# VH-VL binders against Small ribosomal subunit protein uS13 (rpsM), part 3

Target 1, 118 residues: Small ribosomal subunit protein uS13 (rpsM), of Carsonella ruddii (q05fk2)
Amino acid sequence: MNINICGVLISKKKNIVFGLTKIYGIGYSMSLKICSKIENFKNKKFKDLTNEEKAKIENFINKINVENNLKTIIKENFKKKLNLNSYKSLRHKKKLPCRGQRTKTNAKTRKKMNHEII

## First folded at step 14 (VH-VL)

Design y2 (from x6 with heavy chain F108Y)
Fold by ESMFold2, fold request of step 17:
Structure y2 (fold): chain C 118 residues (1-118), chain A 124 residues (1-124), chain B 107 residues (1-107)
Amino acid sequence: as target 1 above (118 residues)
Amino acid sequence: EVQLVESGGGLVKPGGSLRLSCAASGFTFSDAWMSWVRQAPGKGLEWVGRIKSETDGGTTYYAAPVQGRFTISRDDSKNTLYLQMNSLKTEDTAVYYCTTGYDTGYTYDYFQHWGQGTLVTVSS
Amino acid sequence: DVQMTQSPSSLSASVGDRVTITCRASQSIRSYLSWYQQRPGKAPNLLIYKASSLQSGVPSRFSGSGSGTDFTLTISTLQPEDFATYYCQQSYRYPWTFGQGTKVEIK
């Protein structure tokens, strides 16, 4: 069966390093960094995680998402400063990234439901 | 309807051994993690240990007071959980319950179903 | 190990009273806490899981709250059948541990 990690369903039989790469914005290098907080992480599958270990992984991912939101805000503020002499006022409806699920896998091939996210 | 029925309790001298059984029905036993919980007379609940389903690796975990003396096993073909208790001490005197449960986290970390318990008395 | 401390150890109350029982963990357990009721001479039964989720078939007068280290079980309107001992249990970290219990006596 599946485990829910920050809103993403991942097979609990999958290795934790490779499984975390299914989360938007997390590549192999970042997954290694996240998993390094878990003892014996290289051989560990999601089914082997304790509730404490799962919480550590989710906490790290949430910290990354907060940092990414801050980077987006900084980029928007910087763009505003560059547009100081513009006659146009731009109203942007704010749709900040949240957990990387907004546009993840939207071009994904048709499959059974257990690998799609919202 | 889920049923858990323990058996095998009784009187034993310190240093002796007993084997408890828990007959399960009304659910898919082979998918479930199973636990033993004990309660000394007039005292609170104490978790003894658990065994995972075979699909989750079949591994066991034991509370420190019983580590090395107790062995949890399961026979999925008979829907039966076992507790082998060796080197028994007077402190092991308790009612022993088998338990199981499911959660959305797939860790079986709360106990939805309990048996009626079986009494183990360890005394000289 | 995570130690779970319940308060009070016992209490007496009348039918209709609001009863609260607290459970404190020695370290954060997030919301990995469950509550059990044990009537005299009976096996325990689950009331609350994941700190605040009501188990199916449990009367709505029972509720749970809290996260981290401090948790509360509340019986909004005590009934005669609620005479029992109540236990909290954490499942965040092995070994899983119970509180020492709270005995609720009906006057």
Scores: ipSAE 0.253, ipTM 0.711, lowest interface PAE 4.2, mean pLDDT 83
Fold by OpenDDE, fold request of step 17:
Structure y2 (fold): chain C 118 residues (1-118), chain A 124 residues (1-124), chain B 107 residues (1-107)
Amino acid sequence: as target 1 above (118 residues)
Amino acid sequence: EVQLVESGGGLVKPGGSLRLSCAASGFTFSDAWMSWVRQAPGKGLEWVGRIKSETDGGTTYYAAPVQGRFTISRDDSKNTLYLQMNSLKTEDTAVYYCTTGYDTGYTYDYFQHWGQGTLVTVSS
Amino acid sequence: DVQMTQSPSSLSASVGDRVTITCRASQSIRSYLSWYQQRPGKAPNLLIYKASSLQSGVPSRFSGSGSGTDFTLTISTLQPEDFATYYCQQSYRYPWTFGQGTKVEIK
């Protein structure tokens, strides 16, 4: 069975440190930070969480940007970047590499990419 | 329809033992956590204890007044919850309710369904 | 232990009245608060869970609000069948605890 953590379903059988990394915006380091205040957190599974512990996790996560919020922020930031009159902006608009990479024979992947965050 | 039917209540002397049963139907018993709540005559509700589903480890939790004396167990093959009460005291006199909540993943743990209750009277 | 204190312990009201019951926790329990109704000689019934979520089948005249330490159950228009005892309950921390109850009586 799954547990809902801030809108993300995670298997209750998973370790809380590893399981939280399923949330976009939470890596291993952040997960460790979130779980650090939970007793015996290194070997604890979601099924073993108390309501208080779950609440602590959720409270922390609610204070940071994760999932759709983070994706939106990143997207918006990228859009802002594209609207700048800079070399990088120009290269992105032209779907070309922006770090001086060869484009005569390479950069096929970049040339096919849409305006997404690299 | 969810049904919880308690049985096993009765009169017992102080220091005695009694075993309550709760027969559950109308839902997947094995996926649900179960709990006992009691109510002394003319008094409020008091949580007795809880047992998680087997999938969640079957862990039990007890209120301090019954800790060490009462044991909650379950038989998923029979869809039955049990409350073994040992070393009974006069203050244990109450209607005992079987309760359950579905684990929806949100884990707010509220008593969704209640049985009719069974009366336990501890008296000399 | 988390102590749950309801107010008032009892109140008298008439059919059609707006009734408000409060529940205070000795410490923050976030939204891990439920409300139950118990009619005389009957088992309790769940009214509200997660502080403000209405249980399926419960009339819309019942509503719950609050978070942290202060919670409120409101009956917008009291009906004859609403004369009962109401309990709040926290599931935030073990042991789970109930309020002492609020008896709603006929004026």
Scores: ipSAE 0.791, ipTM 0.918, lowest interface PAE 0.5, mean pLDDT 94
Fold by ESMFold2, fold request of step 17:
Structure y2 (fold): chain C 118 residues (1-118), chain A 124 residues (1-124), chain B 107 residues (1-107)
Amino acid sequence: as target 1 above (118 residues)
Amino acid sequence: EVQLVESGGGLVKPGGSLRLSCAASGFTFSDAWMSWVRQAPGKGLEWVGRIKSETDGGTTYYAAPVQGRFTISRDDSKNTLYLQMNSLKTEDTAVYYCTTGYDTGYTYDYFQHWGQGTLVTVSS
Amino acid sequence: DVQMTQSPSSLSASVGDRVTITCRASQSIRSYLSWYQQRPGKAPNLLIYKASSLQSGVPSRFSGSGSGTDFTLTISTLQPEDFATYYCQQSYRYPWTFGQGTKVEIK
């Protein structure tokens, strides 16, 4: 059986520290940090969590995601400053590519598009 | 069709013991957490405790007034939930309901199905 | 333990009235709240789960709202079958607890 943590299905039988590493961007060290907020966390599996404890974990993960998104925005703004007076050309095509993205970003991000003749 | 049927209620003297049964049908009993809820005559609802599925560890949790005196168990081969009640007090007089929670995929904490209840009277 | 306090303890209303029942938790329970209806001599029935989700088969005149500590059950147009006692229940942390109940009576 599985539990849904922030959109990721994790086996209820897994230790919570190990199981959180299945979430993108969460390594063992970060998982330990998240789980340290839970009493007796080293011996807990997901099946042992209360609704309160699950909510604490999800809230912490959401805060990490917000912080990481802010760091990405800052890096992109800094790159724009370094590229002052740089120019790029656009190339128009008859059809758009099916998957034309190289990097996921949240803020100021547009999907990459090749314009079509209308 | 989910059906829960309690039985085993009756009159018992203080200090006595009684075992309630809840026969379940219409769902996969072995996957579900089960709870007991009681209601003293003319009073409100009180959660007694719950037992997890065996897959989730089969552990129990009890409300403070019954802790150490009541034991919840299950027999998945018979689709039956039990409540063993020891050292009964007059304050334990109530209708006892068997419940199963709404399946949220985790805790079964919204009681969608209830039995009809069985009356336990603790009196000298 | 999380204490659940309902208000009012009882009320009298007429068919067609809008009825509002409140439930207050002694600490945040997020949205881990359910509402039950119990008609006299019957077992309880689930009305609302997750604070605001209407259980299947429950009439749309019932609605729930709130999060954190303050929750409300509303019956928009009271019907004869709605004269019953209503309970809130939290499932955020053990032990799971009910409010003391609100009896809705006919005037």
Scores: ipSAE 0.292, ipTM 0.716, lowest interface PAE 3.6, mean pLDDT 83
Fold by OpenDDE, fold request of step 17:
Structure y2 (fold): chain C 118 residues (1-118), chain A 124 residues (1-124), chain B 107 residues (1-107)
Amino acid sequence: as target 1 above (118 residues)
Amino acid sequence: EVQLVESGGGLVKPGGSLRLSCAASGFTFSDAWMSWVRQAPGKGLEWVGRIKSETDGGTTYYAAPVQGRFTISRDDSKNTLYLQMNSLKTEDTAVYYCTTGYDTGYTYDYFQHWGQGTLVTVSS
Amino acid sequence: DVQMTQSPSSLSASVGDRVTITCRASQSIRSYLSWYQQRPGKAPNLLIYKASSLQSGVPSRFSGSGSGTDFTLTISTLQPEDFATYYCQQSYRYPWTFGQGTKVEIK
């Protein structure tokens, strides 16, 4: 069975620290921070969470940008970047790497990516 | 349709024991948490205890007044919830309701369905 | 333990009236609050869960609001079948606790 954490379904069998990383925008470090106030959080599974503990987790997550909200922010930031006349902007517009990578024989992945995917 | 049918209620003397059963149907019993709620005559509702699904570990929780005396268990193969009541007291006299909630993953744990209840009378 | 206090304990109303019942928790329970209706001689029925979500099959004249410590159940237009006792219940912390109940009687 799954537990819903702020709109994301996570298996109840998973460790809470590792399981929270399923949420886009939450890495291991952030997950540790979120769970740090929960007793015995390092070995706790979602199935063992109390409602109070779940509420604490959700309350924290609701205060940060995750999932679609974060994706939207990133997308908007990228669009803003594309409208600038910077080196990075130019490279993105040309679908090329922007950190000095070789492009003669490499960068096949970047060359195929659309702007909305980056 | 979800149905919960309690049985096993009756008259018992103080210090006695009684075992209540709740037959469940109309939903996947093994995935659901179950609970007992009681109501003394003319009084309000009182939570007795809860048992999680076996998938969630089957953990039990009890109200303080019944802690150590009452035991909640379940048999998923029979879709049946049990309440073993030992060392019964006069104040345990009540209608006992079997309840369940849907595990939708939100875990707000509300009593979505109720049985009709079974009366337990503890009297000398 | 979290104490749940309902107000009023009883009220008299007429068909068609707007009825409001309040429930206060001794500490924040976020949205872990449910409302139940119990008609005389019957088992309780779930009306509202998660403080404001209407249970399927429950008439729209019932509504719940609030979060934290203060909650409200509202019946917009009281119907004859609504004369009953209403209970709030928290599931935020063990032990789970009910309010003392509010009896809605015919005026």
Scores: ipSAE 0.792, ipTM 0.919, lowest interface PAE 0.5, mean pLDDT 94
Fold by ESMFold2, fold request of step 17:
Structure y2 (fold): chain C 118 residues (1-118), chain A 124 residues (1-124), chain B 107 residues (1-107)
Amino acid sequence: as target 1 above (118 residues)
Amino acid sequence: EVQLVESGGGLVKPGGSLRLSCAASGFTFSDAWMSWVRQAPGKGLEWVGRIKSETDGGTTYYAAPVQGRFTISRDDSKNTLYLQMNSLKTEDTAVYYCTTGYDTGYTYDYFQHWGQGTLVTVSS
Amino acid sequence: DVQMTQSPSSLSASVGDRVTITCRASQSIRSYLSWYQQRPGKAPNLLIYKASSLQSGVPSRFSGSGSGTDFTLTISTLQPEDFATYYCQQSYRYPWTFGQGTKVEIK
């Protein structure tokens, strides 16, 4: 039979330290740190947790996940800045030939004529 | 359909003993945690204690007023929950309900199913 | 132990009224709170679990809200069958405890 910890099903029979390592991003060292807040944690299995103890574990894990998600967002934002800079340095200085208004076929005809002119 | 049927209530003198039974059906009893809840006449609900499933260790927990006097046990072969009450006091007079939250799948700490209750009267 | 205090202890209301019952825990219980309805001479019925989840078969006029220490049961449009006593119950920490009850009476 299983217990749900932050969306991950873990056997109730597992020791809490080893069982938390099933959760992505949580290794043995981090699991030990999380479980150290639980009285008598070395002898505890998930079946022995109270709802209070479960909530403490989940709160700690959620804090870790929030921090990791923030780190990922920062990395992607910085990477986007680099890509924008790189894209501009490789781009020709000329503008697009057509405007964004495309309500008539005349706009398409105008675009074709511009491409044909050197 | 889940059914819980209590029996064994009655009149008993202070210091006496009584054993309540709860016959269960309609769910996998051996997988469920079971609780006893009592209600004194004209009063509110009071949790008495619970017993875990055997797969979760079969351990019990009791509210302080009954600790050392009451024993919760189960017989999974008969789908029956028991409450052995010893050293009864007048303040133990109540309707006793057996309860479970079997529909949770992971915890049994809220009470989806209740029996009809059985009255225990402790008086001189 | 976690004490659960309901307010009011009783109230009088008419069919069609909106009824609000509060439950306060003596310490945070996060969302480990259930609500029960008990009609006279009957066993309790589960209404709400995990503070706000509606039990199967319970009419949608019942709703629960809150977390931490302050919780509310709301009956949006009181019906004749809703005249009963209501209890909250916490399952965060042993011993599991009930509030003292709120009796909803016909006016």
Scores: ipSAE 0.258, ipTM 0.710, lowest interface PAE 3.9, mean pLDDT 83

Design y2 (from x6 with heavy chain F108Y)
Fold by OpenDDE, look of step 14:
Structure y2 (fold): chain C 118 residues (1-118), chain A 124 residues (1-124), chain B 107 residues (1-107)
Amino acid sequence: as target 1 above (118 residues)
Amino acid sequence: EVQLVESGGGLVKPGGSLRLSCAASGFTFSDAWMSWVRQAPGKGLEWVGRIKSETDGGTTYYAAPVQGRFTISRDDSKNTLYLQMNSLKTEDTAVYYCTTGYDTGYTYDYFQHWGQGTLVTVSS
Amino acid sequence: DVQMTQSPSSLSASVGDRVTITCRASQSIRSYLSWYQQRPGKAPNLLIYKASSLQSGVPSRFSGSGSGTDFTLTISTLQPEDFATYYCQQSYRYPWTFGQGTKVEIK
């Protein structure tokens, strides 16, 4: 059984603090902040939420960037960065490390990564 | 098709007891929360109580007027919802409806399905 | 408790009329508001849930709007079968509560 939280399905069996981290853009710290307004939130599961409590969670989440909104923001920011004629921009375009890391024998992971802007 | 059929209504004296049943079909009963809603003759609708699914803990909630007197329970093996009414009062006279919000998915807890109701008359 | 107040308690209308019923909550209930129709001698039927979502099978002439404390049910073009009593109901906070009902009668 699942509960819908701002468009994301979360198992009702999950703890609310941990379960909210399923939402892209919500980590543990943010989840704690969101749930802090709920009584006994640390041990509470989604199945135990009242509609009022759910509404509180949703109201908070609706005020922050999560899921597709956040992904879009990140993508746009990355595009802006790549459009700059900076060292970091050039390194990203070349799929190389951008923080001065050795590239002669290392950086295999970075070189393998496909960073698509589209 | 979802069907809810109430039974057990009748005439009872003040202070008496009555047990209502609601036979459910057409959906996975064990996954659904259930509620009772009543309507006094010529009056509006009044929520009586709710029982969550067993998977959601089977928690019960009651309206203040029936708190301590009424008990909602369920038998998932029989697809049946119950309302045990004790210490009945004249103001408990009403048609009692079995309701559910099965498969709503969004937890807004609306009464999607209703039975036809069973009449309970409390009179001396 | 959250009190639900409907307006009007009753109204007379003719077939083809636009009918508007309002429901006010004593406190914010966000969008946890449903509308029900009850014909004489029948059980209630769900019309609208989540304040504005139309229940499957319900004619499109029914619509709901509002959030917070003020809600509206609208029947764009009243049909003969629409003469009934309508109830709003909040599920935001326990105990769940209904409005007192609005009876739509034939003019």
Scores: ipSAE 0.617, ipTM 0.854, lowest interface PAE 1.1, mean pLDDT 93

